VH-VL binders against o27280. Designs and how they scored, part 100

Target 1, 266 residues: o27280
Amino acid sequence: MDSMNVPEVLEIKRIVEESESVKTFIFSWDFRREVRPGQFVMVWDFRDEKPMSVSLIDPVRSEIGISIRRVGEFTDRVHGLSEGDLLGIRGPYGRGFELMGRDILLVGGGIGMAPLAALADEATARGMRVDALVAARTADELLFLDRLEAAGVNISTCTDDGSCGFKGFAHERLLTLEENHDMAAVCGPEPMMFQVMRILDERDVPAQLSLERYMKCAVGICGQCCLDDTGFRVCAEGPVFWSQELSRVREFGRYRRDPAGRRVPW
Short names: E, the ipSAE of ESMFold2; O, the ipSAE of OpenDDE; V2, 0.75 times the mean of E and O plus 0.25 times the DockQ between their complexes.

## First folded at step 3 (VH-VL)

Design t17 (framework fv_marstacimab)
Fold by ESMFold2-Fast, scan of step 3:
Structure t17 (fold): chain C 266 residues (1-266), chain A 118 residues (1-118), chain B 112 residues (1-112)
Amino acid sequence: as target 1 above (266 residues)
Amino acid sequence: EVQLLESGGGLVQPGGSLRLSCAASGFTFRSYAMSWVRQAPGKGLEWVSAISGSGGKTYYADSVKGRFTISRDNSKNTLYLQMNSLRAEDTAVYYCARTSYYGSFDYWGQGTMVTVSS
Amino acid sequence: QSVLTQPPSVSGAPGQRVTISCTGSSSNIGAGYDVHWYQQLPGTAPKLLIYDNTNRPSGVPDRFSGSKSGTSASLAITGLQAEDEADYYCQSYDSSLSGSKVFGGGTKLTVL
């Protein structure tokens, strides 16, 4: 599998502007290299390489999409690119989501909706009932609502400022939703994921949670990707974890790591 | 190179109106939320207003709500702030700023001075 | 009130370390909203110094670092230089103020 570790130089086929700070870059893809929702790729702009979750998997059109939030120098440069420009893509890497049962709940915060949008496409294509709770700080930061509607997903929204849907946080909205699910998939800020996980555990709903923001080292091992109490490496054993595993990790939802690997409270 | 250039400031009487403009260059203007931030002489920074990239959502500080209107013309790469019913306490340097996803202001203009006085 | 609180001034000598605190509440920093820091040199526009709690824009020296804990954030400056003399502002988002972006009152750093 040397092919997975060598970047392919791919042409940007299309760019979709998802919000003020999020764009989806679409590439032709050879699906002899399988890609599953929850996996990520390394994106190389010929200067720096960063991990990005796959947000679109379309075997019919032979395309993948990668959604990128503008948060620093690398992502600012990538956002400046146009259709026809080139990027290096390496992967996919990581463990994807596992679908079980017939009814699934997706809970996404901000850019965390990116891998969940790909999962929603697969789940609905399999004939599953999909409910999505889409959370953001403001209405402008709600992502993929049109894609989810087109896929037949039942959508609930919440924003911290009340500009769209429920005014409040994802876990507060979840407490008002009484529908039963066979499983849940959760991706977003860790404090949100921790609160959501707690509620799902109380309801006996198995959940998978994706730790997107810690995918700094996709091909290799670094201490910054390791979870405190379990020794799990996000890029090797994640980024998707079951709620039982994360409930044993004392730093989950309480601490993050800076570039030096030091604990920083949320 | 990202550049933001404010204009339209000046001296105005209490109860009067001014329209500020901000000319943007060096980035895809329609892809970014934009904000106005002001600073009274010798005082700190105060956020005034924000607009989404499409112009579909606008936000205002309570101190200016109902008096100020933020707008943008994406075909001209220009941000506006229409200021009505101006008060002495609106006297400040007004900065145009580009807004990130989590609300940081990553690029600022040089500012334009608005003085509300008789 | 839910405005972010900073000390009005802080001072240090060249080569020393200083920290500037930013104290919020449960409706802003305590609610998980990110904290950003700005440097304003006399007579100039503010410049982004730290974004999303801990990140530095290109061109900002690694002497500047940010952290967040509970309802508060801190800016640390190590190896103080004369050119660091400026006003520093923290900024976050407050859900109780109609979804407003909020600034701290600012801290004047004097390099002795």
Scores: ipSAE 0.005, ipTM 0.409, lowest interface PAE 15.8, mean pLDDT 83

Design t18 (framework fv_marstacimab)
Fold by ESMFold2-Fast, scan of step 3:
Structure t18 (fold): chain C 266 residues (1-266), chain A 118 residues (1-118), chain B 112 residues (1-112)
Amino acid sequence: as target 1 above (266 residues)
Amino acid sequence: EVQLLESGGGLVQPGGSLRLSCAASGFTFRDYAMSWVRQAPGKGLEWVSAISGSGGKTYYADSVKGRFTISRDNSKNTLYLQMNSLRAEDTAVYYCARTSYYGSFDYWGQGTMVTVSS
Amino acid sequence: QSVLTQPPSVSGAPGQRVTISCTGSSSNIGAGYDVHWYQQLPGTAPKLLIYGNTNRPSGVPDRFSGSKSGTSASLAITGLQAEDEADYYCQSYDSSLSGSKVFGGGTKLTVL
């Protein structure tokens, strides 16, 4: 377990351009150290370290992939790297997604589709029926559609501007789907996840949500995280949570709940 | 036609146990979450428990947590509610209900009466 | 444990309109959760009347309509008929109760 807390310097084997702003960096990986969909690694560029979800898990080729969106100085530097360059990788960390049943729904927004792409591969390999609702602001920001199609996933798209698929938000599209699923996995912007979770909760579809903000806490950086009354740490159990687990944690989304513990609208 | 038929109700002593069954027909049972909803004599509806379509997740009202267990057998199209440590307050008609694609209870059984009394 | 509040009774004459309110809070209706309505005739199981705030199942007359605003919802019945005499329940979802479905206390509709 100690070896997971020391960065290993790995060579970038291959880079896939997913979009104008997203790249997947592929590394050789020793699968004696297991990786599950929904887990993340710490990526170190020898100056800063940031958590990144694992988006590809390929034991046959002995590879993992890490998808990174360009949003700041660290990610801009990493996007400037080439095949053969080195990055420090530490992990994996966190709770991965749990698969159950035969029919699964994936709801991904933007880069949140990255951990769900890895989950889709696992679910289809297990013979599950996979429906994916892929959401983005515009068609150019929809991610992993070719990979999901190649895996046999049933894809629905929606874009805010209507440039591909349903015109509107993920939760608006979900309201028009007349299907129950055995479980759902959701990852994307928090406003999207909140609206999607609400619908799935009402349908008694067990929902797992991946909350990126809890990835840092999972590696022991817990300055802003408090223990709940039962000793359950949101950061230690993340980044993937069942919807019902989140309601038991006093400190979870403190801006989502009033002082009495009641949820308030975002 | 969608049909839900409850059975297993009866008179039981406080502290006793009872197992309710709900036989479902007319739809693909495994595709729907199912619930138990109860109604005490002369009172309103109270949701008791729910189970996801696969049976992988269960949900309980605070009033029954630790005492009741919901389960399903998808090969037999049957929903169950195991009720332990029964109290007088558990006296009610227990309805089996199907959770629709919209989160409502679109079909209900006729109910089975559970009376907890000495 | 009534997290959704309904008037205990409402009455009207045949042909009139009646409205039944369902008042919730920020943890249920106010959080955006849908409201569903059920009709329970004397001695029978409840029947779905309105789902998803405003929608009618097949076979439900258009005299029944639902609406939602803020932390509250309403069921409106127009052209009141004697056979509408029943108990009416609203139902939503409450996130503060660890994912609990919640019912209103019920409203007895009397047709005069």
Scores: ipSAE 0.504, ipTM 0.788, lowest interface PAE 2.4, mean pLDDT 87
Fold by OpenDDE, second read of step 4:
Structure t18 (fold): chain C 266 residues (1-266), chain A 118 residues (1-118), chain B 112 residues (1-112)
Amino acid sequence: as target 1 above (266 residues)
Amino acid sequence: EVQLLESGGGLVQPGGSLRLSCAASGFTFRDYAMSWVRQAPGKGLEWVSAISGSGGKTYYADSVKGRFTISRDNSKNTLYLQMNSLRAEDTAVYYCARTSYYGSFDYWGQGTMVTVSS
Amino acid sequence: QSVLTQPPSVSGAPGQRVTISCTGSSSNIGAGYDVHWYQQLPGTAPKLLIYGNTNRPSGVPDRFSGSKSGTSASLAITGLQAEDEADYYCQSYDSSLSGSKVFGGGTKLTVL
């Protein structure tokens, strides 16, 4: 078996257009290499490399899916690719989500729904009750709704403009929901996650949150993804963190480091 | 060496039940999705059911939904197919097949014959 | 009847080239799902011949080749030999059938 640290050149089998700005790229996968929801892979287009969460894990079809939002030069190039084109994939890396209990709450914003969609599949397969709060700026940016519904997930939508579901932010919608869950998984804009975490903590709901940081090596060596005060490496100790862990991270919900190492406010 | 050995086939009356087994060896069983594929006498291949490596996900052809149940015991390296409410059209050789990392069936058993007849 | 359409039979003389077509639709081959091919000798279980459209498993001669384009796939056999006489099946995945593995109807290859 090949080293997980060496990119494998894989052919894009299919491309699913999830939204105007998000595409899911499907690859064949050797499931002798286990991949879990919440883990990420490094995607290499032979010019640059970026971490991407796995959004689909299908052992029956022997496929994985990587959902990518078009946000910059790298993703522009990737979005220009077609079925049959090649990408380098190495990984998976990082700590994925853990499932516990019978009832799980997923709170996702935008592309943050990518790893949560994979988690939803696993949770429903285990017979868990899954509630998902899916948030986006507009209705057109809500991701994976049909997929989640087909999996038996109970969906609540939230949009900034009110074009679908609750008008407002995810944490505001969450405040209107009274049910407690055994655990929660959260992924999306960090300000959203920060607010959601606070609510969940007040409700004594164990929560896992997936962080996004600039990272290069993905193996905990370069330090580009280190979180201030703690020294947590998002690629090694994360990207999935428990709320208790994030409570120790001062920068959480406040700022992140850009590629130059500068503090960039959210 | 990968080996798949089906058993449990036989003659059953319409409306009856059978349970097929497939003993797997020569590979890490839990790492592979498994499928049942059947072939009626003188006919082509028909996919019947699939199950993920962990057993968490199951899939069925429309022709057998609600009647057949696929399962596996990874501790015993065994795949199962519980067939209920059997019909004449279910008469076939049933093959156990391993799903490759490309989604193909890279290894097949020799099959077990199921005959549904009054 | 089969989701994937194959010719019922093809024939060729030893040494010749034969092709077996597999015609699908926008919900299977046309959707980008891989096509696999199987050889089934008389009285035996199927054997994987081609996987992932074009790949040969170990032990499969390079006389066998697969291709895919649009909504169809093709198996080509060059240098036809007597032992190639068998049934050949294409297989793919169809998203319109609640996610089902699908086979072609099979093609009987006769070596003249």
Scores: ipSAE 0.333, ipTM 0.773, lowest interface PAE 1.6, mean pLDDT 93

Design t19 (framework fv_marstacimab)
Fold by ESMFold2-Fast, scan of step 3:
Structure t19 (fold): chain C 266 residues (1-266), chain A 118 residues (1-118), chain B 112 residues (1-112)
Amino acid sequence: as target 1 above (266 residues)
Amino acid sequence: EVQLLESGGGLVQPGGSLRLSCAASGFTFRSYAMSWVRQAPGKGLEWVSAISGSGGKTYYADSVKGRFTISRDNSKNTLYLQMNSLRAEDTAVYYCARTSYYGSFDYWGQGTMVTVSS
Amino acid sequence: QSVLTQPPSVSGAPGQRVTISCTGSSSNIGAGYDVHWYQQLPGTAPKLLIYGNTNRPSGVPDRFSGSKSGTSASLAITGLQAEDEADYYCQSYDSSLSGRYVFGGGTKLTVL
């Protein structure tokens, strides 16, 4: 069976330790199932299943990579695995990023750099000029700087505490950066993405933003996004959205949801 | 140089009112949810209230609901807590705190003491 | 009482390892919500010590580490120093309490 909804049990080929809390798990992949940057897979540890963005796409080696931050029971168990252990992988799912123009900006916060690292590889392979703003709370949480540099990406960093690069937030750093981009892709904490989107809108730069919370909607298990307060149904179109689509979502950048679906301030 | 500076605390009699202020600097204030957290003398931390970055949504602990009002002025980078119908049980140091992108309280003010006594 | 349970006190000698537990339930830590830890030195505001279960802010020594399993979390302090004498609080979110952040009751660490 060649159904994307059937999990394939894959051996962990390699593990790259990206930071104290983030690992990239690399698997052999049959590229008859096309994978694009911005898409996700469901990762199954034979006990629980969670959506994870694809962070490495390598058709030459026939490999994909999935970067996982340690944030709970499932991810704690997966982080305990070793090369040679097995995981179930189902997918890919969701709308991926679309590349356009010659010059692009990537803005990533924390683990949000994972799907953007895959996009950077594709963009540089196409001969595009890529500028990346990599943001985190501290230097230890900046991800994929070596991969981005190896790909030929122009990197700016910022940390909230000033431990690496610009001291401040992504949107504050963005105000000091060159404005000549044909498109942007943004992934990270939702309040960061909201502020970045506003600046890009004022610069007339079309932006694509990846909302992790809508990954479950793409596989039909998220009721929270069926309608927002503007009447726009976003759940069928994620996880990547154009900024024009997100301008209609009142909750974007303002609220998160608990497991019961209740609004909680960021 | 994230800074949160509280003011407005003091001595008030039961049934009285106080308005606390928190002046924020060193970050884009409108991008963050803000909270008030209190600590009664010799006791632990208790979350009191939260407000979204836009100010569009507010949340309250049951102990203060209907008596306290959280608000913010993003043009002035200032957070407020209007406290009405104060009780002896509201006596505490009140901290202004920024709610981080990760759901923690990553920066705290020095606190302002509110004493409710006759 | 707190919805997150901490021991009221722990003690250790300099150089020793101490562990502070934070016990929750299926509606908070067990529901997958992150646990954050704060250090409060006498007469000062709390300071974020650990966030997102395991992460250290800039300037926090690696002697401090966090872990999470099931409905519980732990803060471990190795190489205990006199300066570590403080109150420690865990914090999470509880889905059974509408829109509420929750703190543990606090643990007083005494360095003998």
Scores: ipSAE 0.000, ipTM 0.389, lowest interface PAE 17.5, mean pLDDT 83

Design t2 (framework fv_marstacimab; at its last look DockQ between E and O 0.66; V2 from the best seeds 0.00; counts 0 for: pae E 2.3 > 2)
Fold by ESMFold2, look of step 5:
Structure t2 (fold): chain C 266 residues (1-266), chain A 118 residues (1-118), chain B 112 residues (1-112)
Amino acid sequence: as target 1 above (266 residues)
Amino acid sequence: EVQLLESGGGLVQPGGSLRLSCAASGFTFRSYAMSWVRQAPGKGLEWVSAISGSGGKTYYADSVKGRFTISRDNSKNTLYLQMNSLRAEDTAVYYCARTSWYGSFDYWGQGTMVTVSS
Amino acid sequence: QSVLTQPPSVSGAPGQRVTISCTGSSSNIGAGYDVHWYQQLPGTAPKLLIYGNTNRPSGVPDRFSGSKSGTSASLAITGLQAEDEADYYCQSYDSSLSGSKVFGGGTKLTVL
């Protein structure tokens, strides 16, 4: 038996309200279980279990943070919890981001900034120059801006409604920003990631993108996270993929799948 | 300390050619896009050309397209501007400028004067 | 015919507040692109004064501040001093121009 298959029941140590709809739940963590930016955990509320991105990796304080957006029944229940309440955590799972070079671009949409905030901490600790394009629908939904600034990240913002920064989509803003990065890391709504990937490929910038798919087992057994035509399992071969790998995935940016496995347009 | 030092300016006849250089130091040169910005005597600033940190992408103002070529040698920390088919209206001080990610020009050289006259 | 329009000159007495406007369009400032400001003292290269609409680089006095609204941006200088006599330029991007980067025509500030 693999210890990753058995949830550890952990006490919520602290809750940070990141926005009206996003909270970060902080737990004590034994770093003998290594955690890398871009990996995920399965969060169990004793009724259901969902994959969530790790947004804080702090070996000095022996803490991890899991950022959760309120979007449905499971996340509503978790958002109703208080400090001292219990959650089951299994993992970490998946392939995280790999850093290369001296200059990294982060492009995050909404909750997709969570794994990128963890990556930004690692990149700045290595002495890399980090530029982050942070996107949301509205100013109130821009995540982690103060944390990124404190880490020394150069931030550009965009909002669909223009309430903060550039008015428009992340890929539109990206076209006006300077090309001077050794790599990029991208996470957010899949239509945004597809359009950003195309720009980065044209610029010859190596890019890693983190996908979200429906998951149950998280270890590659149940088949719920498979990508069409490639056989890639997001929980095992991903969630972080290189742009070249994703260029061969027909479903990427074109459609998604519901819990029953049916194709649903974006 | 960031330093940018232009050279190669001078007097040239219309239709002639000139090559400007900009020696960079005090920062990781390859990590930054670079620009040329010019200023005719008594006039305002005009962006001329830009090049990405890798050198893979170049951009030109319409007034110089087809006549000017920007390039860089990252092993020598040097930016270049090859100016061909020069015209009197190209007379200006040419500044080498480092371009930030935001598109601002955060460091400038002292400039080199190009005079095009017969 | 500058894409970004600045007044050609502005003046003020020592200790006063002055503002310098930079008026663009829906293809530049109005699209949400950042505005940057430069100071050019006589006989010198331009110096970055404000970037990203409101941010001051290290070493720029807090007497200088930037703002942006709609299709326009503004540079404010408070506590006006003789050393502030210079030319001031705004700069942004324009999506309708192939070159992308555009400067305003410049504003000569005179301290009376």
Scores: ipSAE 0.488, ipTM 0.764, lowest interface PAE 2.3, mean pLDDT 89
Fold by ESMFold2-Fast, scan of step 3:
Structure t2 (fold): chain C 266 residues (1-266), chain A 118 residues (1-118), chain B 112 residues (1-112)
Amino acid sequence: as target 1 above (266 residues)
Amino acid sequence: EVQLLESGGGLVQPGGSLRLSCAASGFTFRSYAMSWVRQAPGKGLEWVSAISGSGGKTYYADSVKGRFTISRDNSKNTLYLQMNSLRAEDTAVYYCARTSWYGSFDYWGQGTMVTVSS
Amino acid sequence: QSVLTQPPSVSGAPGQRVTISCTGSSSNIGAGYDVHWYQQLPGTAPKLLIYGNTNRPSGVPDRFSGSKSGTSASLAITGLQAEDEADYYCQSYDSSLSGSKVFGGGTKLTVL
């Protein structure tokens, strides 16, 4: 009997070092519990539990991968683990990306490329044409370029410092590229996603955006991940939203909420 | 193998009209923006017009805006350029070209000659 | 006149290196738009040689390379061969010209 609400204790099968600050943890997975790109799992180190997007979905090898950036106490502890160590995994949770059309654009910033890498794998396996705009602060922080290239994805890079590809931000680069896509999927810092969404709206390209937000409730039993104007709960109704849904949310791209629910500018 | 074959060129009088066609094969036609690029005898390349993969958006050089119309029929894998109110300065070889995501022309047809003369 | 400036001609001997420049402005190359390069042999259609500043299409020899700095781009050809005699064009996009694709004036390469 498979239940997504019960944590399964899984052995870390492999660890891939993606960058100085990012590792992908690979686990054997029973695909009777289906996982789709854009969904997340709760990762439990037997002390704390945090939501993490699935970055690799491989039914042929019966594996999933979870990419984790070192940003605090929990992720620092997880980065200290080795192959053979155990983590609790429950899920998957949330809405995944929906593929439509023949030609798709992926726009990823930093760790936001993680769920988009899984989406790229599915899209290319379906015979879709995939263009990916990969953004980071520096060349060393660009993620999944080799994996995307191996999948046949057409890649454009941009870095804030100009160390690889276009010098500037993702939305500035997007303005210089052709607009022939049936849909887009976007994941990264909210200010980047807001700017990208505005351009895609002008171009009449439907976009799905994955919100990297503070979540305390994996099954939607609390309101911590609610959006101001719509009442959408990111863990239950997201994390993936269509651009038309986010255009109705005044909070998106302008402010966030701290744990007490107070508005804090980006 | 990607192939683009232009047709419809010829001799026309000033003020006349011509419709160019470009038959595409070897790739998913609707997935690519397409362009027309021309070259006057002994001169350089000049971009004329572009159309999005869906056909929903069209673009024109100022020199042809209001006179030329780009269109496509994705069911027939064919690109068109309707040229009206032709002028002597429109005399050129017209190339059909496939436009990449970067905005480059990655495949070109052989070209078709348009001569505007009395 | 073209908004991207190329020298009208360049020459070199077999085995040598030549560089063809493409000079733009803040509204095109300087604004971050990519530069692409085309080779046109006499009596033939242009062929894509370099796209996205530095990338070579399948089948283009590694003797051809592209670079971009500031408002300018360059095409470098090493190990010159007689069959490299052709016209070479740079191409970009100019935001000030109602958003138009633009070509350089072309450079005739002569292999001595």
Scores: ipSAE 0.671, ipTM 0.829, lowest interface PAE 1.2, mean pLDDT 87
Fold by OpenDDE, look of step 5:
Structure t2 (fold): chain C 266 residues (1-266), chain A 118 residues (1-118), chain B 112 residues (1-112)
Amino acid sequence: as target 1 above (266 residues)
Amino acid sequence: EVQLLESGGGLVQPGGSLRLSCAASGFTFRSYAMSWVRQAPGKGLEWVSAISGSGGKTYYADSVKGRFTISRDNSKNTLYLQMNSLRAEDTAVYYCARTSWYGSFDYWGQGTMVTVSS
Amino acid sequence: QSVLTQPPSVSGAPGQRVTISCTGSSSNIGAGYDVHWYQQLPGTAPKLLIYGNTNRPSGVPDRFSGSKSGTSASLAITGLQAEDEADYYCQSYDSSLSGSKVFGGGTKLTVL
């Protein structure tokens, strides 16, 4: 068994409160183990294990950050942890984002901004121009705004209730913005991503989208994250997919599989 | 430094044709939508036409639709406006402008004068 | 005749605050499309002054500010200076005109 598949017990170095429901847990990281934006790790609290996107990649400080939204029992426990506490981390896994061109569009919703924040850091470090559409239900759920701004990212915000920025959904806001990008990276609620992808396709903007599915093994063996019709494994072939790949995936934007393997509509 | 330089303006008779060019430099030309905006003497600004970065999408004001054609050559960093069936009301300074992500025109050329007169 | 309506002229003394309104409709400003503002000095090409309702490009003083509410937008200039004498245009997008960019009629600002 590859050492990558064994959880490494790491101490929580710092905790950043991003919002009421989102915390970023920072760990020391040995960058001999490469990690790319868009990849995920399996987080183990010694009871359960969940996939989480990497939201911070800092080779200078030798740190990574994992942003976790409080949504259930596992995340409740994790959110109860303090600096100095321990978590098991294995990975990274999956296909990350690819950067191309000079101008990149990021479209993120909610916790979907996590991997995009990491991508933004890399893109800006490479001297790329980064525009980011950041969407959330309400203003207080908008993530990483200060961080993105500090990185030199041009930000447009969108909230369902209009409490900050454009009132409406991300795809609606996107329609009001121009195509000035070589590629796009998208991550958020799947219905959002579905609509955004359609717009980007109509605009002939190459797009990568990060999908979320129930993942158990993270190594393409168990099949729990398989996408209907294609057989794509989100943990192996993804979680980042090109729009052309997702166009072949019937369930995309329509439903997902729950832990029991049942179809659950979005 | 972003630079836009229009050319091709001049005097033309009604019903005539003229082709404007805009040479762009200082930025990745293909990454940006470009527009033509005109201003009649002593009048306000009027959007004329736009084209996406790749050139795949074109847009026209109703006043010029069917008569004007916007195009671009990304290998030459040049924007074009083919104007056919010109009318007196087309008389204006024509500006090429880079279109920002927000839909604003963040950079403008100095303009080229088009005069349609008998 | 412009889709967006501006007052034809405004004036103010040096140091004063002036406001230029831009009134649209449900198909442009009211639809949520951004409003942008341009300054055009006499005999020159327009210059972007405000983008995305409230944002200032690099080099634009903070005495210029934009706002939007409902179907209208406003440009405010504080600490009016002689060099501010120019024509000002608001611009947006109108979904009812086959996806056209639209300008206001322009406002001539005179510094007294």
Scores: ipSAE 0.623, ipTM 0.852, lowest interface PAE 0.8, mean pLDDT 94
OpenDDE, second read of step 4: ipSAE 0.522; ipTM 0.822
ESMFold2 (binder alone), look of step 5: mean pLDDT 93; pTM 0.950

